# VH-VL binders against q9h9l3, part 12

Target 1, 176 residues: q9h9l3
Amino acid sequence: PRKMVAIDCEMVGTGPKGHVSSLARCSIVNYNGDVLYDEYILPPCHIVDYRTRWSGIRKQHMVNATPFKIARGQILKILTGKIVVGHAIHNDFKALQYFHPKSLTRDTSHIPPLNRKADCPENATMSLKHLTKKLLNRDIQVGKSGHSSVEDAQATMELYKLVEVEWEEHLARNPP
Key: E = the ipSAE of ESMFold2; O = the ipSAE of OpenDDE; V2 = 0.75 times the mean of E and O plus 0.25 times the DockQ between their complexes.

## First folded at step 1 (VH-VL)

Design F1f (framework fv_fezakinumab)
Fold by OpenDDE, second read of step 2:
Structure F1f (fold): chain C 176 residues (1-176), chain A 120 residues (1-120), chain B 111 residues (1-111)
Amino acid sequence: as target 1 above (176 residues)
Amino acid sequence: QVQLVQSGAEVKKPGASVKVSCKASGYTFTGYYMHWVRQAPGQGLEWVGWINPNSGGTFYAQKFRGRVTMTRDTSISTAYMELSRLRSDDTAVYYCARDYGSGWEYFDLWGRGTLVTVSS
Amino acid sequence: QAVLTQPPSVSGAPGQRVTISCTGSSSNIGAGYDVHWYQQLPGTAPKLLIYGNSNRPSGVPDRFSGSKSGTSASLAITGLQAEDEADYYCQSYDSSLSGYVFGGGTQLTVL
């Protein structure tokens, strides 16, 4: 069996009117929830909107942030060869300007058995916060200080573990 | 025949409540989530929320939270949507729509709609 | 106001090809969520036309086709017929809103 990691990224707004989502923090945890990577990342372009309400990113976090190119290299090194678990993970990969193989990707926002377990429609996408509350009885993303990417990554991994056996069997029968 | 039959048109005053029904036939009612979508006159479609007919669980669009209540009666395969504190901009045709499920986020069966008119 | 952007109207002559665009963002189409299309004839309820970006339900002719790329989707109608005159809506899911979203709708006129 392949090693699994969970990833969660926080993005800030760059480009015109801050509509471009640029990576500003990335957290990666292993199967047990141990933090493998957690860094603030400096986008290559000027930040227009820190999106602090959601991202938790503030200007002060960018003072000693790791340049994007360096961070990207570090992150890719960790992800290579792993099964990568995330929630709405396409957004994370987009921000990283990296696309992991589909066969090695697990998106908890698109796992019907997980939704079923949470009494959600199988064909709908539920938030990480909602699924975490329903299935783990834990509150995440609480308050106005923004998200914790470490907390979110850990929650994502724990959610996936609930349906890991069933889903891996499904994927084996139905490769993406 | 697989179909959704909705209740008749309603006329309400501002501040009142309206309850629209949607009766399912031709398929297992509890096997599919039921959604509600509305359409103001001459406007587009707007998602209101869904109900799980099996458990009674619901999820509403943020815009309608606190004003909308979705329920169901499994004995007669009927879903209900109640909207309270009505205002003029709630005037619309309200549709019930079946969620296909199986990982697809689309509506494969629609009721004919129920016109709700809110006027003073 | 609609989360997904569609042209308000398109037109074509019988037999022609028309396309209807559906532009989203990184939180919906760009996030990898599928796009579905509905046809709404005048005075009727919407009808599923395309699901899963490019799949046709039974009864939908093959002159209707869907595609998705990036943050946008497109509905193409070839061999346009008079009965195709209707409103067309794209639909997807938005993670930021935690909800199903529709385009503003496109009125197709057959000249």
Scores: ipSAE 0.000, ipTM 0.545, lowest interface PAE 13.0, mean pLDDT 92
Fold by ESMFold2-Fast, scan of step 1:
Structure F1f (fold): chain C 176 residues (1-176), chain A 120 residues (1-120), chain B 111 residues (1-111)
Amino acid sequence: as target 1 above (176 residues)
Amino acid sequence: QVQLVQSGAEVKKPGASVKVSCKASGYTFTGYYMHWVRQAPGQGLEWVGWINPNSGGTFYAQKFRGRVTMTRDTSISTAYMELSRLRSDDTAVYYCARDYGSGWEYFDLWGRGTLVTVSS
Amino acid sequence: QAVLTQPPSVSGAPGQRVTISCTGSSSNIGAGYDVHWYQQLPGTAPKLLIYGNSNRPSGVPDRFSGSKSGTSASLAITGLQAEDEADYYCQSYDSSLSGYVFGGGTQLTVL
């Protein structure tokens, strides 16, 4: 019985041609979907591409955003020692410049039973939008104004809960 | 079988550019980050940067920023590293290597390397 | 200056135990980032030897083991064999550089 949270981050483009993904928003929810953290985060480098279509980030969100160093400290304090659920979560951990133990990490893009329930190939990497529609009959990431990281984190937790018992038993027998 | 096959050796003059390829097979190309690591003759390993084959996003070590460009072609599962304005001290074996994908992971699969020689 | 420090060489006789140290700082190993080890035989690409501080990939003999404490890590080789003669590199991540870092390498000579 270890505490569990779900995370979703939004990244903006920094560096040449905006090719570097830098953290610009992070949302963390608890097991029941209640928001524990949701802040806009100011990258230390100049933002070249807001990627607004996907990130939902605009210049106004950066005016009083929490500086990366401070936000990172706050986020890591919440994640440390907990089971962390995410979708393609390696991207979030890279943006946070953080390593979370594999034994406490749950990536809903790489859980074979979850894909099986969605009638998808077990080894395929399916989008959060697709899995949420197939398994929860809910549309997320709707429209052209960007994604809500709160909505995505909540959907990710609910998806994990569908396979939690089976997957935790699997991990107990086959530790990563 | 899982493998990374790199292009053949290159000899270039100072000031030229070189483009090295790395073709992946036996696994889902877009599921893993691809890194480039170089090794000058008789020297140690030096990390150059990574590309996310799914998004095309890249990140380069500070030393190489402005001279290196990493790209990929998902239709043929191939990653590329182009290094411009070559100097004699860029002479090295350039390796592509697969990242397990949790941000700060290890390189579990390596190409055999491409020797790039920069000489007048 | 190398971010991770390894001795440039180590030597031992067949059957002996040798250890190779890898010393970092608060921004890498000391920050909790895992240490991985690679073996490079002469004229070949590096090969993953140890990952996640102490885990062995399939095919790596149990004579090889890794450990981590504080800002340092160690690779231990027991029952040393002639075929172990190679260069060994530690690797981690450094948060201040936002990049992957290698040790300078240790050449193991089997006497």
Scores: ipSAE 0.000, ipTM 0.471, lowest interface PAE 16.6, mean pLDDT 87

Design F1g (framework fv_fezakinumab)
Fold by ESMFold2-Fast, scan of step 1:
Structure F1g (fold): chain C 176 residues (1-176), chain A 120 residues (1-120), chain B 111 residues (1-111)
Amino acid sequence: as target 1 above (176 residues)
Amino acid sequence: QVQLVQSGAEVKKPGASVKVSCKASGYTFTGYYMHWVRQAPGQGLEWVGWINPNSGGTFYAQKFRGRVTMTRDTSISTAYMELSRLRSDDTAVYYCARSDFWSGYYEDYWGRGTLVTVSS
Amino acid sequence: QAVLTQPPSVSGAPGQRVTISCTGSSSNIGAGYDVHWYQQLPGTAPKLLIYGNSNRPSGVPDRFSGSKSGTSASLAITGLQAEDEADYYCQSYDSSLSGYVFGGGTQLTVL
């Protein structure tokens, strides 16, 4: 069996008018929800828009942030060869400028049995907040301080565990 | 082998209600949504809604909200669709389907259909 | 009117090629949702012909093919046979309706 981790990233706006999404925080948890990695990450470009309401990133977080190139190397060492769980995970991989094999990727925004357990349309992209409330009876992403990527990664792993046996059996029968 | 067996044809008067059944076999009934799709004579296909047989949760297309009720009985692996306040333009063949339309299970099984005729 | 737009009819002679279009919008096909195609012979339930834009179920001949571009999809039938005379429906999902949607259907006549 392969080892499994869950990831959640926060992005800030860089480039013209802050339109480019750049990695500014990454959290990775193991199967049990223990934190393996949680660092603020300094983008190589000037931050134009902290997007604080969603990202939770503020100027003070950048003071001791790990430079992008170094953070990326550390993160990829953790992800490589593992099953990686995320929610709308393509955004995280894009921010990391990283390709993870589809066969080892689990996206909780695109797992039909998970939506079914929540009485949601099975092919709709439901928010992490909604699925967590419906299936785990837990409120995440509360308040105006922005999202906690640790909280989001932990919730994502717990959601996946609800359908893990069923979904892994499906993937074995229907390889991507 | 997956089978969906539907109840027989119904003739109803305007204002009445009709309840169509769909008995499933050959798979875990509670593991998959059941969809209902109708087709008026000479017309196209129209999605009515789905039921989650595990939870009893339902979702209906806006057009049918307030008139359709979907239920299930897990002890006999049977889904039901009840349509009330029938009008002549509800005359249609009603299909149940375990159609996974972009789903991790991705299989497509349809019942043979139940003709519901609404006439005075 | 149907959410996905198909021509009401197409026709062709045996051995020829026909194409059936399915036009959607940004909330369905344009949002990246897959298109499936159904064949309905007279008096029968619909039968899945193409799934996931371009895949054929076991038993469907390779003269049937599907494609998708932008907000539209297309079903191509080559080497037209008399037994292909049927109604064809495209189907997708619409995020604004939170539900499944069908095209209005296309009656194929083999001349």
Scores: ipSAE 0.044, ipTM 0.640, lowest interface PAE 6.7, mean pLDDT 89
Fold by OpenDDE, second read of step 2:
Structure F1g (fold): chain C 176 residues (1-176), chain A 120 residues (1-120), chain B 111 residues (1-111)
Amino acid sequence: as target 1 above (176 residues)
Amino acid sequence: QVQLVQSGAEVKKPGASVKVSCKASGYTFTGYYMHWVRQAPGQGLEWVGWINPNSGGTFYAQKFRGRVTMTRDTSISTAYMELSRLRSDDTAVYYCARSDFWSGYYEDYWGRGTLVTVSS
Amino acid sequence: QAVLTQPPSVSGAPGQRVTISCTGSSSNIGAGYDVHWYQQLPGTAPKLLIYGNSNRPSGVPDRFSGSKSGTSASLAITGLQAEDEADYYCQSYDSSLSGYVFGGGTQLTVL
């Protein structure tokens, strides 16, 4: 078993005009895609914009949502000591108000071998949806019901597995 | 040890096509994007496009779409750039360049360039 | 004409410090894309000088440094030497053009 997990978070808008991205759902899967964590999370501030079209978050999901501070503790416990895989993961960490060690972080939005495999520009930021379609021939984030963080986390892990050997070797030779 | 050997200078008439070759050695040809960049006499650098030698996938600058074709022959580790419907402002030195962005130890390699002259 | 704007020329005496600016926009440097710098000696192909905004490839002296802020980048050369006389180009990626872009180039003269 690999000490590797993939994470994806959904955010809602808080603060003035809803411009602050606050964590409202977090999903974590293991190397095999098994769900380790999947919870709705209650932000500490009033939600101004649920961003439902993208986040999939609705008001009803917040009724029994886990308070942010509690959820954060649970999530950090899972992530500690593991290699964490995500897509544009800096947004997830920002929402968590937590930053994982760079040496243990894998961002699929910044892996040149992955982009090359998908015939994308090496230093371009491609969407998870696009990469998943190109490399896994799978459609994610379909419909108007919003994203599934579990689905996205699983896709992220599968994408990384395609280039894991090459990228891990690269990182070993070129530690961040 | 890495070398990019380009084909010789070309002289073409307007409306014609030119195909420049770039033979790679000293590394795994299919492991790196091959870029093409041109430079008109006394002018700056202009990116033309890239090819993924492994898949054959290409991506061209908007300016050249419909007029440029990049190909490769993996059996001889050679990349090709063909530019059609040539005009005088296509006169330039054309470079092939290997890239590996985001590497902890970045190395790029350029060919010596191929002069393409378009004149009546 | 170039997407990234550079001064056409800069000059300095040996031992001095010179800087070359590279001004972009929200669709390239401002969008978070890395800036790279190339040195081109007369009659030669460009050579990578700085990658990833501020990193030096092997063999590049530490008197060359790069920085990035906002929508602009800068190349600094300290202890200017005669051998530094060349053209310098910044490079990045532009999302609006969906392609790599170069600056117009800067000719550095060592007085």
Scores: ipSAE 0.019, ipTM 0.594, lowest interface PAE 5.8, mean pLDDT 91

Design F1h (framework fv_fezakinumab; at its last look DockQ between E and O 0.08; V2 from the best seeds 0.00; counts 0 for: pae E 17.3 > 2, placed apart)
Fold by ESMFold2, look of step 5:
Structure F1h (fold): chain C 176 residues (1-176), chain A 121 residues (1-121), chain B 111 residues (1-111)
Amino acid sequence: as target 1 above (176 residues)
Amino acid sequence: QVQLVQSGAEVKKPGASVKVSCKASGYTFTGYYMHWVRQAPGQGLEWVGWINPNSGGTFYAQKFRGRVTMTRDTSISTAYMELSRLRSDDTAVYYCAREGRYYDSSGFDLWGRGTLVTVSS
Amino acid sequence: QAVLTQPPSVSGAPGQRVTISCTGSSSNIGAGYDVHWYQQLPGTAPKLLIYGNSNRPSGVPDRFSGSKSGTSASLAITGLQAEDEADYYCQSYDSSLSGYVFGGGTQLTVL
């Protein structure tokens, strides 16, 4: 069986008026929730808006942050050949300027069996916070100090495990 | 040389305003946040706020909101702090300080020599 | 009082070791924010002494060291010299205030 990792990213605002989302933190955990990667990342463009309430990123984090090009290379080496689990994961891949094979991608925001377990509409896009509270009885993203991408990646992996057998069998029979 | 040069001492009456300047040299002014910190006579350091010299974005400590304005002129690498409606307890030395961004540096790694602002009737 | 608590004064003889504490809370040091230390000689601006909890800027002697544990941080000075007589401030970030905070300062006297 193919190795599986979970990823979560935090973005800051770059470009005109800070409206472009650029990668500023990335965390990757293995199947057991052990941290494989957790780095603050310096965007190649000037940061206009740290978005700290949501991102948890502050200027102090950028002082010794890994430059984007270097971090991207490190991250892609970890992701290559693996099943990658995330929540609304298209945003993470966009920030990485990367396209992971669809057959190796799992998005907990788009798994009907997972929504069903949470008593949510099967085709709705549910927040990670909501699913984690309903299905794991845990509170994440507490307060206004921003999200923890390690905490979020770990929660994402645990959520996927709840439906892993069913969903992997579904995908084997219905390849994307 | 890498340095911050501040404007000279000021004496003001209560209710007036003061504008302190901080000129950067020897480094890329727009690449580092600039902080303002004050120190009343015989007392400790108190953070006032910061400005991002590139964007002009600012953030002020709650105590100073509504009375402080931080600006900059990137063409002359100069940051400014203006404090209005001065009170006698605003008497202090006002420092500008650069927040470090190098691989091996952090904290406020470069300070001006301070500007004494005296508020008295 | 200051958000970060430091002893008002400490003293030591030349050549000895002195430790200055900096006690915070769950909204600053206890939340994992970095601690920085500044030395202020009489009549001068503060100077960065320790950054990122334990790192020395270039030009700061090895006899200055910093550490952090739990909600507290510590500055240690070994081989105490007369020129070390100064005020010392710790600094961190506080999430409840959304801003930077300093300790109240510690006056070091070399006996």
Scores: ipSAE 0.000, ipTM 0.465, lowest interface PAE 17.3, mean pLDDT 88
Fold by ESMFold2-Fast, scan of step 1:
Structure F1h (fold): chain C 176 residues (1-176), chain A 121 residues (1-121), chain B 111 residues (1-111)
Amino acid sequence: as target 1 above (176 residues)
Amino acid sequence: QVQLVQSGAEVKKPGASVKVSCKASGYTFTGYYMHWVRQAPGQGLEWVGWINPNSGGTFYAQKFRGRVTMTRDTSISTAYMELSRLRSDDTAVYYCAREGRYYDSSGFDLWGRGTLVTVSS
Amino acid sequence: QAVLTQPPSVSGAPGQRVTISCTGSSSNIGAGYDVHWYQQLPGTAPKLLIYGNSNRPSGVPDRFSGSKSGTSASLAITGLQAEDEADYYCQSYDSSLSGYVFGGGTQLTVL
């Protein structure tokens, strides 16, 4: 059996018109929801748009933030060889400029049994907030001051645990 | 009463500036993002930008950057939108709207009645 | 141009069902951002009709419902009434624009 972690990243806007998503915070939790990593990360490019409403990132968080190259190295050491759970996780991996093997990746936005338990169409893409409210009866991402990546990572792990046995059986029969 | 009260109609010449106000009452002004949305006669809704009344932080749609400035005064629970270098195609009703705070998926749950800004020769 | 695509008009008779579509892309609805719907009666400000894909604010009749799948969303109105005659707008957030986007609006005519 492999170890399992859940990840959630916050991105800020860089590049022309702030259209490029650059990593600005990363949280990683273990199977039990304990925090393994939670750091603000300084993008190598000028921040055009903090996207504070969603990211929770403000200029003061960048003062002591870990430079991207160093943070990336730390994060990859934690993820390598583990099953990594996330929600719309391809966005997190893109921001990390990282490839994680499909066989070790679990994306709670693309797990049909999870949608079924939430009384949603199996092939729909549901938000983390919606699934967490429906299945865990918990409100996350409340307010307009930005999301907590720790809260999101913890919720993501709890959601996966609801379908873990069924989904791991499915993946064993239908390898990615 | 929970409401947003906007300033009255304005008539401006091309090249002028206009400043529209939006006074909030009946709720915690600093607890909710304030958006500005416009609608040209017979046209659809167009998002202009937002201000966080708590921090004063702002974000503007690309089309309006360099011409729009959003501010607020927390002592009187009032938000402002100033649009400069007016063109005839800026003629529109300008709405302020509160974004619901309880749940990020709340949408714009409270709207002002709108301020008609007419830009003509 | 509107970023989200809606049909410009839809019509129905009293008591019937109508559906209004809202088509987005991978940077907005397809990215998982919620869809909200607004009703605008002639000469009035828009009113929030549906928020967070499928939730109704207090005072909105259960005849109005919303759904979202993939890159699209839809508003369904059942038991159509004359008072439902209005313009309807969908709205979401777009990550490539870092801002809110509206559909072009759909005029509902009750025949």
Scores: ipSAE 0.000, ipTM 0.467, lowest interface PAE 17.6, mean pLDDT 87
Fold by OpenDDE, second read of step 2:
Structure F1h (fold): chain C 176 residues (1-176), chain A 121 residues (1-121), chain B 111 residues (1-111)
Amino acid sequence: as target 1 above (176 residues)
Amino acid sequence: QVQLVQSGAEVKKPGASVKVSCKASGYTFTGYYMHWVRQAPGQGLEWVGWINPNSGGTFYAQKFRGRVTMTRDTSISTAYMELSRLRSDDTAVYYCAREGRYYDSSGFDLWGRGTLVTVSS
Amino acid sequence: QAVLTQPPSVSGAPGQRVTISCTGSSSNIGAGYDVHWYQQLPGTAPKLLIYGNSNRPSGVPDRFSGSKSGTSASLAITGLQAEDEADYYCQSYDSSLSGYVFGGGTQLTVL
């Protein structure tokens, strides 16, 4: 079987009104939760809104941030050929300006068996925070410091592992 | 002991290249950015750029872009700065200095002793 | 020529108080980036003296203090001692240059 990694990205607002989501941090962990990548990333455009409450990104984090083009290359190198697990992962890929093959993508926000285990409607989109609390009895994204992409990536991987066998069998029978 | 050990003095001709090394010990090499700062004789400090030893990412001062290359070898906790197309005004003591990867207002809290690079015809 | 402006020299007698100014602009100190200070003794590498505007690393006496206001920063040295004779540099980050910047340095002479 292919190696699995989980990814979580934090975005800041760029553009005239800060409505463009630009990558500002990316964390990647392996199947065991070990951190493979965790870097602040400098967007190519001026940051208008750090979205600190959610992103955890502050102005000072950008001082030594890795330029986007460089970071993108490093991240893609890690993701290539792997099964990539994420939550609402389309946002992460969009920010990376990269799209991983669908057959190698696992989005924990769209896994009915996972929702079922959490006593949620199978076709509902549940937050990572909610699923983590219900299924792992763990609080994430607490406090005023914003999200931790490493923590979120680790939680995402752990959630997927709960339904990995069932879901992989389903996908094998129903390839995207 | 926590320290940065730099390579020895260099004498180069104009147009040549120089590569200075900086070996870290006593701490986790990948846990800190490595900066390079130079100081011409009798002059002030000038920032050259940084490398992230963890990812290999680099960022250079505008003045040195296209002429400087920073690399690292994590297996021996060593950072390198190569400066090409040397000019006489590149004559300076070149320092490596570390800064925390996660900004906590720590500044450059560890410096090498410097490497004198002399460029003369 | 330095982005941050420092007086080229200051002097004081032992026991006196001296201050070293560091004047920046809206793209560096005024933009909210932290100011750090370094002490460079003759013939040695710089040493971190103040970080994060006003914090002292371990081993730095409390007679050294830093402050920041507006587009400027200041280093104050009380109870001046002979061993304080050195060059002092302020440092920050400039968003317009996308890089770290140093002051021109101040030579402190103890009379």
Scores: ipSAE 0.266, ipTM 0.748, lowest interface PAE 1.9, mean pLDDT 93
ESMFold2 (binder alone), look of step 5: mean pLDDT 94; pTM 0.957
OpenDDE, look of step 5: ipSAE 0.021; ipTM 0.669

